# VHH binders against FAS1 domain-containing protein YDR262W, part 18

Target 1, 246 residues: FAS1 domain-containing protein YDR262W, of Saccharomyces cerevisiae (q12331)
Amino acid sequence: KNVVNLITFKDSNGKLHKRLAPEEIPPRLHNSQVNSYPLGYKGMRDFSRPAVNLDDILGTQQRKQQEFLAELSPLSLESKLSLVNEVQIFASYVRNDVETYNKVSDPNEDLIIIAPTNRAVSQLTLKPWQFPNNIDKLESDGATEKELDTAIQENISKFVRSHIVVYNDDKNSYKKVSPGCTLLQSIDFTESKKSDSETGGDILLKKEGEVYYVASSRDEKFHAVESIENGSNGVILMVDFTLVGP
Key: E = the ipSAE of ESMFold2; O = the ipSAE of OpenDDE; V2 = 0.75 times the mean of E and O plus 0.25 times the DockQ between their complexes.

## First folded at step 12 (VHH; framework vhh_8k46_1)

Design i5 (from g5 with Y106W; at its last look DockQ between E and O 0.53; V2 from the best seeds 0.00; counts 0 for: pae E 6.0 > 2)
Fold by ESMFold2, look of step 12:
Structure i5 (fold): chain B 246 residues (1-246), chain A 121 residues (1-121)
Amino acid sequence: as target 1 above (246 residues)
Amino acid sequence: AVQLQASGGGFVQPGGSLRLSCAASGRIFSRYAMGWFRQAPGKEREFVSAISSSGGSTYYADSVKGRFTISRDNSKNTVYLQMNSLRAEDTATYYCAKDDYASDSWYFDYWGQGTQVTVSS
């Protein structure tokens, strides 16, 4: 059986927590095949497609260093999420939404993941599985185990999908507000809209100087992106807040 | 609020066996990874064993591997720790823990009440 290690981290309230070390968390096996190839072969990224470039999305000057770093990162976003210690709580939620995990693992997707840090998730007054469906109330009202499981899965999916953008070149995925500021649609936003002609968004991305910022479109309270991880099928923007909460 | 109740501790001779159990509250027990931790006097709590929400994956500290077995019964909302070949060094208060973020996040932030295991001649 496996040898394991625990690590300690301190949340924003100063409380110490213990967890399995990220390198000791086994990968959860879903179908390792991506893009549904007929013979079950692993899908490979079409390398003629350029990497996701935030400056193209924002309408700002492209940087050679960013393109170089993207080319140096052959790992998928799935691999990056599994290896970046600062986002392991969020990564665990991603692994438990099968449709989203399949996209994160798909070499022919292009994704922008707004990944809240472990600190950001730990600051929430309710855990992502507890809202917006009130799980405690459902239990007290006598909900069946199936009803609770469905409600929890809906909560997890909404949380995860509110933080992930499927980037593409069409008008429905983003709208430039001004040079250096773009309105984006999360997966959750696109799945919830009434028609494809609905063109709003739930995420603002902007660049000021050398720093990127993210906000919910509702409050427009911008937070700096703390770091960027490039993967073969997109980018991870690490932020110290969540785009949705209780 | 979630309640975890560990039981099954006691006095045992070296080489003996004990089985700990931990009952968890709530009808969604199958969503949580579960774990066992222990604390000897003057030491920090240390990891003993963990089991995935489905029961398909198990993990053990090096010091107990091959001697301890974790299992779960989701129909009874209970996790077990079978402890064999007990040694004096296994003397500790044993705590069960529930994964606080569900879906095998492997964050064991909520701790049940402990049960004392004492291994002595």
Scores: ipSAE 0.133, ipTM 0.569, lowest interface PAE 6.0, mean pLDDT 77
Fold by OpenDDE, look of step 12:
Structure i5 (fold): chain B 246 residues (1-246), chain A 121 residues (1-121)
Amino acid sequence: as target 1 above (246 residues)
Amino acid sequence: AVQLQASGGGFVQPGGSLRLSCAASGRIFSRYAMGWFRQAPGKEREFVSAISSSGGSTYYADSVKGRFTISRDNSKNTVYLQMNSLRAEDTATYYCAKDDYASDSWYFDYWGQGTQVTVSS
C-alpha cells in the first residue's frame, strides 16, 4: 500500500488530531520502539496463582468466569495493550516507564490497568508529560535539559502509575467501601504513601448490573468501563477519562 | 507553542535528489518522534516517513522505501528527509510533523509550514 492511513479525530475542543493508523505501523514500532524497554521476563505464569477477579474484588459472586478467562489468555498485559488501538497513547507511556513496563510484562504479576482512551488523553488541557511538574515554568525558570527531562519522565511515570493497580489476593491493597464498590490503590498512590497506614486509596471501582465503573476518589465521578481485556497477568479496563489531570 | 519550520524544497528533475530539513523550536526535542507528510494538489495528505525520538526507529511509506531516508539531529532540533531518485509522483507540498506526547505515540498534533517539492522534466 503506497498510502499510509492516518486516523483523524477531534478532541472536546474541536481540535483535529492525526495519528498513524495502527495497522500501518510495523509491529516493531509497537513492541520494539526505541523508547520501549526490552522484555526481561521469561517463563510462564504460575497458574496456581489466582487471576485478577474484579467480582471478587467487589464482593460479587461471579468469581469463576473471570479467572477462567484470564487463564485462557496467553498474552501479557503488555502484549494486550499493544493490540488495543484505543489506548495507544497510554500504551506508549507504559513502554516509557521501565518499572511499569516490567510489571505489565511479568507473567507473575497481577495488575488492574485502567487504560484511558486516546481521546481521553488528548482532551486534557495539558499533555501527561506536562503535569504535575510544570514543564513550562521549569523552562522559564532556566531549568537544564536534564532537569526538564527528569521532570517530564516523572510526569509520565506518575501518569501511568496512577492508572495501574497491583492486585493483592490477600486484599491488603484495597478496601470495600460499600457493597459493590471498592477503593483501590494505584501504584502511584502506594508509592506516595509515606505512612504504613494501609488506609485509603485513589481509585474507586464499582459494578452496576453487568457494567463496571471507575472513578477517582477525588471527585467520585464514575465512568463506565467501555471494554475489558484479559491478560495472563491481569486485566485492562478501558475508560474514556483519565484518573488524573492537570 | 512549538514551531516547525520546513525547508529544502524546490524544483528537481526526475532522478534528482533533495534534502528537506525541519527545525523545531522548544526544548527536549529528543522526546518527540518526528514525521514527514506530503500533499499533492487534489489529494489527501499522506504519510511519508517517521522517526522515533531517539532516531533508532524509522518508518517509510511503501512508495518511498529505498529512495527516502529520514534522520534527525537532536542537538540541532532538526529532522531531515533525504529524497533520492525523485519521481514526478513525489511532487507535493511536504510537511513536517511532531508527536506531542513525548512517548513515540505517533500522534502528530503539530504541523509545520509546507515546503514545495516539484519533480518535473
Scores: ipSAE 0.782, ipTM 0.917, lowest interface PAE 0.6, mean pLDDT 87
ESMFold2 (binder alone), look of step 12: mean pLDDT 77; pTM 0.776

Design i6 (from g5 with A102V; at its last look DockQ between E and O 0.57; V2 from the best seeds 0.54)
Fold by OpenDDE, look of step 12:
Structure i6 (fold): chain B 246 residues (1-246), chain A 121 residues (1-121)
Amino acid sequence: as target 1 above (246 residues)
Amino acid sequence: AVQLQASGGGFVQPGGSLRLSCAASGRIFSRYAMGWFRQAPGKEREFVSAISSSGGSTYYADSVKGRFTISRDNSKNTVYLQMNSLRAEDTATYYCAKDDYVSDSYYFDYWGQGTQVTVSS
């Protein structure tokens, strides 16, 4: 279907933006889009594997409910992301990062996706493709198209991977900092080997009452999770901020 | 900042054809989805068509489907809108737009200067 509806939305600054309405594209048709990668994984999740449990990560007692909910969702995180209108910029970037796309589509993965809202992304002074590699500077310095493309892709990949945690049931990928607060490692953090110690991390997760909060370890400014979506292979935490910025 | 310059507008009789062009500055044109919008007097700006960065996906408003064709030439940093079977209701200023996120999310935050299309007998 090539007929689409463009919707207008306001960012946090009141600026008007236009975008294609995600509702106009069936969720599975995203895979048919030129800018998306086909789902390469087939099969069902091994349900003997424990599902992502945030309370378990936090050491809080309500382990059973989240596992149950996650097990009930037949949809992968990839599919879930496509259904959450508020995070479609991020979702788009996920689709454009092959490795990440494969992970979020793999029913045997266990991921925590901290998905920034469209608003949060739009509030950035630079777009995710523009940092940390300074694309404007590269261009001005006479970088080749290939170099620019590479830099852009690296930026996008870094942005996406900074917002995704591989859940480890063995708890080797996160550290409890305090009661109800755990330090997690994003994929980007893990790949960058920023810490030789297994005790490092870049994402803080805590729970106060019934509300989850997420922060970057850089500034420790916690933001409330606005919504949680369970997938067959993990969980999406929608947040109105980005974990990384220019 | 990327600049967009639209051209190709003009006067045409109903049933006629026009081809709009939009040239984009910069060296990363192939990373951007592009689109066309139009605004008629007294009306809000409306979506007309969009094309993915690679050109593999195209989108159209219902009002122009089957009559308009969007295309692009990444080697020329240009997006085109072939408008056939033009109608009086197609009369508007047409604007070229760029997706600013280098993604397939199609958030159009930048518009070029408009080109006037007038369809009248």
Scores: ipSAE 0.571, ipTM 0.814, lowest interface PAE 0.9, mean pLDDT 84
Fold by ESMFold2, look of step 12:
Structure i6 (fold): chain B 246 residues (1-246), chain A 121 residues (1-121)
Amino acid sequence: as target 1 above (246 residues)
Amino acid sequence: AVQLQASGGGFVQPGGSLRLSCAASGRIFSRYAMGWFRQAPGKEREFVSAISSSGGSTYYADSVKGRFTISRDNSKNTVYLQMNSLRAEDTATYYCAKDDYVSDSYYFDYWGQGTQVTVSS
């Protein structure tokens, strides 16, 4: 049977979208040869390092469950993003930010990825490459190809980096507000902050009962985490909203 | 914004060849993955072929592998579908589509005008 591998996705307005199935789309290979990190820490993870554990970050009592799940999943976050059907739009943007993609592929990084679903991204009134730089206006105003490419890349990088936290053991990437509620710093927040001593953040994570919630610190509107995918170098928290928008 | 115009359709005998072209407007064409879809009367639109933004990756429906070749010329803002060994089952309106997310996500929500291909003996 020669069925076309299409997935139909309906947005919040009822509009149907069609695309190739994720298994038909191999990871983009164009940027893989620009990896500047030594092969050693790209090749093997130091297993003496504890896996990322959301309950440790929150100060709750589920450490063994999170550690066990991470150790049972040998797949990297790069592999998980490539295979998880519900986040393929976000995954494609991650691949288009070489610096971030290198972190996602690095077994010696520890990341928390707050991955918007395909539904969440498709509901945006502008696509992630179109804001905050107004690409349509730049094009109509006669911007050069280099100016357009730079502005598009800035938009993509900001979108991707607003959704990813680099965890480190000395805890300067997060601040516990109370038991079960923690303020996190995205990569974008970290790159924008004035000094290394800043302990604030742009992302709130909390747990109520057995459910995790995420909010922008800007509006504190919490959304439930729809699922958690554990990888060897971190976790993916799938959410039905984007942390930044037009 | 990008405008898409497919052309090159026509009548052809079984075993024949046609080359479809899709001209795109706009200056960021090289950022879009591109695709071809087709629709026969009374059937759903189906995937035919796709090509990455750089042209480095190509994809084909099983029914056209080995017979159709997708290519692109980013200097001309054009994507092509070379169709060889055509069969009656290839009769359809062929549509060019672009990736909406400029990330090789292969989400094809914008379709150009179609061009008719008729394979008949």
Scores: ipSAE 0.476, ipTM 0.767, lowest interface PAE 2.0, mean pLDDT 80
ESMFold2 (binder alone), look of step 12: mean pLDDT 79; pTM 0.786

## First folded at step 13 (VHH; framework vhh_8k46_1)

Design j1 (at its last look DockQ between E and O 0.40; V2 from the best seeds 0.00; counts 0 for: pae E 2.3 > 2)
Fold by OpenDDE, look of step 13:
Structure j1 (fold): chain B 246 residues (1-246), chain A 122 residues (1-122)
Amino acid sequence: as target 1 above (246 residues)
Amino acid sequence: AVQLQASGGGFVQPGGSLRLSCAASGRIFSRYAMGWFRQAPGKEREFVSAISSSGGSTYYADSVKGRFTISRDNSKNTVYLQMNSLRAEDTATYYCAKDDYAGSDSYYFDYWGQGTQVTVSS
């Protein structure tokens, strides 16, 4: 019986969720969601540009392991995200944010993606599209469909952009706060600072031994990175928490 | 909370056709992928079909490919399942489901409407 493969998982409340397995979704279908914006075939990566190196960012001398990782996967982060089953909710939202999708697909970008697991996202009391704009309230208040759509899109964009860092050596986007710990700025953080000259960040990255940890600067609760995926234009850090919540 | 109301079930002979409808409440219907599932007695609920929020993408279980067609009318907040060439093994309670993640078309289903019974028997 050729049954479509479904993935079942429990959230923190014990509620069962079902989803289509990623392999059941044709890759082209993912592109069709983006069809409204012709992804300009951005050319080949300039290989003269150094790959994102976490140890360099952290000032941790373990060059040897990253050199091994530096076998730059020919795949972009967008492609890599589509292959990681554990982060498909997040990946789908990345695709929904056209600007971000373009960035993660750009071979000449350098990004650090902190990708929350499906479990982490499902554990939220509200879904990423439901905050920070309160969609239920807007609906109850008689908001127009356009207003609701705008609010939903803003929520999605904020969620996605809060988990992605643009690596730019020229921009003081990184601050070492202690040995082996660096403060990073998400795209959302950077976009929000347009008004305040305050040098800061919203994401903490540290390394202890061979393990990387990520935290929000708001609570400084560090979570271990479960897996790392390298792309042609950056790195994916899979984590079992979300950097932002309702 | 979005309410889902399925209808269109009934008794049909093998080879017959039925069209299921699922009406969804709320004002953001077009932001959700929708799906159909079915459960036969003593069996687990199984995936039947799904459709993206825009309707541009559709998915089918192998067992129903070529026979069933999923569609939606966002202006009516309704998803449909046209079932042709029905077989005895299609006998089940059919459930409409919505994706939990508006705007993503991630096809995570955890909200189900009331089921509608489909019985295929000679």
Scores: ipSAE 0.613, ipTM 0.843, lowest interface PAE 0.9, mean pLDDT 86
Fold by ESMFold2, look of step 13:
Structure j1 (fold): chain B 246 residues (1-246), chain A 122 residues (1-122)
Amino acid sequence: as target 1 above (246 residues)
Amino acid sequence: AVQLQASGGGFVQPGGSLRLSCAASGRIFSRYAMGWFRQAPGKEREFVSAISSSGGSTYYADSVKGRFTISRDNSKNTVYLQMNSLRAEDTATYYCAKDDYAGSDSYYFDYWGQGTQVTVSS
């Protein structure tokens, strides 16, 4: 019989949480568009394309043993996200956004995922589905069920896409500000109606010593990256804050 | 914001049955996974049961499995807990809770309604 295990945990504030162990395979947009096997498929990457390299993006010295990251990490970022216990709220929202899920699963994309921890998300005064569209106000104003569903999905998608960068090797996806500090564009930044210049960005990545730091470009408050997970199509930087909030 | 109102508690003899109800306000009730928790005097609050937003998946603590049944009626914005074969150790204040992360395939129950007392005694 199919019994679902439940996990009880306390956050740093002593609040009780329950979550369901992941039991379902994530939905796919279309099987013929992406030939993938969720249990470790990697065979479609164009090996002539260089792997994501944080030191190259930052203009800092590389560790020579890490030059072939894609060859050393056969699992996609989709698979890696599902395995990183500390980011499962964010990972579930990535699966909810079909367009983003397809990118994270695509072996020929190159992504930087800045994944907020469960703690960071749980401390938000409004949850990612509640902003920037004010769901309570829309409900009070008599919005239809379809209008509410659309607004909620837009909120979730914006939250997810504000934390993911599409890297490309022709340097459109990042701008080096100084040695060891680079301005990046999230998917959300790229998709918004930005100025014609396209020279801005919403995410700062910095390296000081052996530690990487991330900030929103709006406040430039840097937070240390707590861990790095390498996948076949990019990297995950785990952080204990969110890049956007209410 | 969603308000949760739990009701249906009372006094019952061992082996008896009770049905708890939790009414939720708001039109987006069908977006929340819902759960039941309980707290006995001198004990920590513990998980009892959970149900997915659609009602298609249900989950139970080992201590209540086979005796309790969770259900929901999204047209009435209500979740239910049918409690059968009640035992003295089921005596507790029962709380309903919502998952704070609509649209997620994970449940994190951050908000509890006011509780309803269940007392199982001869």
Scores: ipSAE 0.325, ipTM 0.593, lowest interface PAE 2.3, mean pLDDT 77
ESMFold2 (binder alone), look of step 13: mean pLDDT 78; pTM 0.782

Design j2 (at its last look DockQ between E and O 0.67; V2 from the best seeds 0.00; counts 0 for: pae E 4.5 > 2, unsure alone 62.3 < 65)
Fold by OpenDDE, look of step 13:
Structure j2 (fold): chain B 246 residues (1-246), chain A 122 residues (1-122)
Amino acid sequence: as target 1 above (246 residues)
Amino acid sequence: AVQLQASGGGFVQPGGSLRLSCAASGRIFSRYAMGWFRQAPGKEREFVSAISSSGGSTYYADSVKGRFTISRDNSKNTVYLQMNSLRAEDTATYYCAKDDYASDYSYYFDYWGQGTQVTVSS
């Protein structure tokens, strides 16, 4: 490849941002065998496993188009994320979190990814690596480079894991709270549980008409899903907000 | 705020060499990809080169491939651009850039240093 491509986007303040195009970034290497496979490929999906279906989760009528797309989606969510230019900040963080990357690349996982747009992430007062651990404060307090690095990684991991739901058939990952509205548990939420008996969730998903909406359970401010991408191991809901913030 | 200080620019003849340096402030330099851009008079700023946070990946514009080499020394918080076989068309103000998202796979250059002038002329 002779030319390096850059992507330009504007945040909500009109600030111009430039980044390397997704295709310029090499995939994360997992195992020695990964070099021979396409990005995000970890084998074949067990086709006996049903695909994630949002309408089933919500108890709503299924769109014919969604079913069609799900059947034709041979790529993992990791691969799909790499193709969606509008969410590449988030995608980069997914790649940076090894555990999450492995899940998103696993064809036999079932995930719902709430992917914030580049604009949504860039408009934050702090970058995702800067919270909830206050990096500036840690630095001012004399934290070592190792401590800072650890804190940054934790912040990134929490941000990513707050936007991803692991769907399971036992229905422990979601609860219907009203007609057409379901409470979901992010990976971060699930990991933060003190016991298996804890109920609840941190992500609300609803459908009105033909439009899906997502909100944090914290403020219940719903935002319309701008686009949906189906993968072999789940679905990506692109939204113009972040579920967590500083 | 992170500060970027570029140096090493100057006047050279065609075929000559220059080495640019960019020193970054802060303690987490190793988390950020770094890059070089350039802008000639009357032209848009263009990408020249980038290097990943770890230094394991490098990127070059087609126009500079084989002639320019980007490197970094994380112990010195510095990124370098070795420019060999310089041409008249390389004449520009060169800018150092820093990624702002601290991911090994992030190349969002939101921080810019002051430019250093490179002039290639006989």
Scores: ipSAE 0.760, ipTM 0.906, lowest interface PAE 0.6, mean pLDDT 88
Fold by ESMFold2, look of step 13:
Structure j2 (fold): chain B 246 residues (1-246), chain A 122 residues (1-122)
Amino acid sequence: as target 1 above (246 residues)
Amino acid sequence: AVQLQASGGGFVQPGGSLRLSCAASGRIFSRYAMGWFRQAPGKEREFVSAISSSGGSTYYADSVKGRFTISRDNSKNTVYLQMNSLRAEDTATYYCAKDDYASDYSYYFDYWGQGTQVTVSS
């Protein structure tokens, strides 16, 4: 049934890459079994929850920016990711991580998604499924197919979760470092747990003038946010780099 | 490292059939979406067909829909392209490619190994 065209893009080395057009690929829906137990709260957004406000997180509140954010799109971040052609590799990885996909689809979540462009992902010396677990090494060491599949899934999940921040009601997912610069904790950072420290984070968000910038906390190399997409359950910041790499 | 080898090309008369094969190395073949591309002399490579990692979804260019069938056998690490009702316009070098990102939702093909020639002539 599926007759599709591929979208072509060119990496920094001039290699051509092709992918299926997003509108021609059905999303993989969460598998839910019908029973008397509730499947969780879906549908309407909880009106008592405040919207994500980047300027509030940074301490650089602007009236016009706040007014814009209050006019939230009725579309979820899941829907928005599917529509942003420039981030479709990342969007496909989100769909591979069922737990994260469910959050992106949930109207009662508030997320900040740092979505790397297809260009940024294609420039990595290893693909997100190849690190940090060394898949080539595991294969040559005689790992079973199941062990390889698990390692690959762990790599993909870590990549996805390093780019997503859960914005809690009490705003404990970020720490203001200085005026206009805030340290954020990705899902991956939070899940690394290791006791009661939780000092710091792995993502820096900065605003200078009307432009937002993002960096990994480990190198502090800021990159401009290329576009911002607001959804019913958060915001997508499109960037031309990845927060983690080989 | 993955190695891809396409085979099964040859000379065929219009209306004839051919079956192409693409053999892949490695244990994780079942995680890759696979695709077929073709290139005629003096033209750019064009998409022909793609198949999901499980084989559950297939995709075809409009020019080949209804005539070509893609399939895979994960136990043999092989992808097939059954080409029926061949036309002169199908003359090209055919290449097999894999999805370098190991995702079933977006297919990005980075590597096309040695192709196999298909020639359809009256």
Scores: ipSAE 0.209, ipTM 0.618, lowest interface PAE 4.5, mean pLDDT 77
ESMFold2 (binder alone), look of step 13: mean pLDDT 77; pTM 0.782

Design j3 (from g5 with R31Y; at its last look DockQ between E and O 0.39; V2 from the best seeds 0.00; counts 0 for: pae O 5.5 > 2)
Fold by OpenDDE, look of step 13:
Structure j3 (fold): chain B 246 residues (1-246), chain A 121 residues (1-121)
Amino acid sequence: as target 1 above (246 residues)
Amino acid sequence: AVQLQASGGGFVQPGGSLRLSCAASGRIFSYYAMGWFRQAPGKEREFVSAISSSGGSTYYADSVKGRFTISRDNSKNTVYLQMNSLRAEDTATYYCAKDDYASDSYYFDYWGQGTQVTVSS
């Protein structure tokens, strides 16, 4: 019998919620641990690599020769995600996608994570694991447990990867579309376009004044970034919406 | 939509026992955790107990450990909370909760209606 402690967190609306303490997260319900977490990316970041800079991406700040090596947070994005209570649902899904989790944990990666709030995820008509593969239909059609698990994993992967951008200083991966606005490619977008070498993106990042905004390129509805967290291997932009939905 | 129907609440004297039941209906998938929370007047909702989809793992708040037992019948999509040695401080509205799909974390997204448990002499 395990004792479970809950921690309190506030969502973007200031509402209090309870969740299990990270150290007391129960093991996976399914014995078929499809996703073995490699315990411990024990790697040090190559400090010769520039940190992700949003203003650079947007062209809003002249590259002041930062004489001061901005003290890169020693914590990886994985660690940072675990500390941001408002995005723990998303963080949980990230952990369920082993490949993405490894990236987020890799100190030598450079990522932009658009992290939806718990509220944003909870407001979806379907859960991230329920789309785009219609799990209900599959189950009704007599899909095997394995088939269902696979479909669920694909859904989770797609959801997570739609909210994460790999920053690689490749001019082809980012396109300025207007002053202060840049088109980015999510991991999911990049993976889907591998065959067609199509230029484009699925995430819009904008800055107005001191506020950053994020939108899907599908609807171009911009939402303000509520908070920014810097990690050793990228940045987390917390937003009160999801970039993809059912 | 998933619906949770809780029952079994009532009045009991200190030292007494109650058994809560919660039946899940609707779109239910094979893997989910179910749990119980409670909220006393003027207090925050608190975790009481949870059980994994297979029933192989159970979790308890420190305050109820050794007194409460959570179990489930998957054939009925029902979770039970056997509450023994009840105390006045156990008086609360008890809520059944269900996880949608849990891998390494439990997030209870579905909630039933509360059932009142009153422990009083």
Scores: ipSAE 0.027, ipTM 0.353, lowest interface PAE 5.5, mean pLDDT 80
Fold by ESMFold2, look of step 13:
Structure j3 (fold): chain B 246 residues (1-246), chain A 121 residues (1-121)
Amino acid sequence: as target 1 above (246 residues)
Amino acid sequence: AVQLQASGGGFVQPGGSLRLSCAASGRIFSYYAMGWFRQAPGKEREFVSAISSSGGSTYYADSVKGRFTISRDNSKNTVYLQMNSLRAEDTATYYCAKDDYASDSYYFDYWGQGTQVTVSS
């Protein structure tokens, strides 16, 4: 499918952007092992693994509603992310980070993706590939093409991995602060910590009434989750802000 | 800011061919998807073609598929549009654009100076 149309979106500054429709952006091809098993074992989910349950993470009791949504979500987070119109800039960065893309595609991972909207990303004063490494300065200082590519990939990886939590039953990925409020560790936080004994996290998740809220632990400014997309290997929480910025 | 210079336009008879070029400035050209757009007098600017940063994926509007071919040479920071079997409705100013977000996001919000293509007998 190489025949495409453009759509337009408007950022918070009123600037119009033109892009391929979300359904027209194909996933990148990644190397994979040849599937030699009769049942196609590679890529099958372990059915004994329960779906991610936000109420368990928060320490609240609303099992019926979460269980119902899990039963209606046969698609992987990779599939869901590629189809949600409002998060396609973020989705493109996920596809560019091979390690993260592989996790999002893995039926035996369990992820919480806090996906910023196109509006949220477009209002950043620098694009995610431009920070925290200062690409303009590196270029003016005579960095090689390899050095620039490495710096850009580090920027993109840090941005996407700051928005994704690997959930596990060992409780090493989150710490309940109070009923209905939990501190989470993004992949980036986990990769940056100095030891496994380091506690804390970089993301706060809470529930007030029937609405979920997310904040950076740095500023504790909560934003409402605008929608929740359940997938076979986790959940996507759509938010109108970014957890990291320039 | 990245500078984009489109060239290779001109006057051509229906059924003829032209090859457009777009030279880009900057050392990280290979990180960006690139696109071609066109605008005829009195019409909105429309998408023509796009190519991924590596050149591995190409995309075309319905109106040009099979007649136009996009390609790129990352060693020369250049993207090309080979236009064959040209028709009067292909008459337009052609613009190239760079992916604003890199990572093959295909988001374009400006373009360089265009090159005029006129197809008439």
Scores: ipSAE 0.247, ipTM 0.656, lowest interface PAE 4.5, mean pLDDT 78
ESMFold2 (binder alone), look of step 13: mean pLDDT 79; pTM 0.788

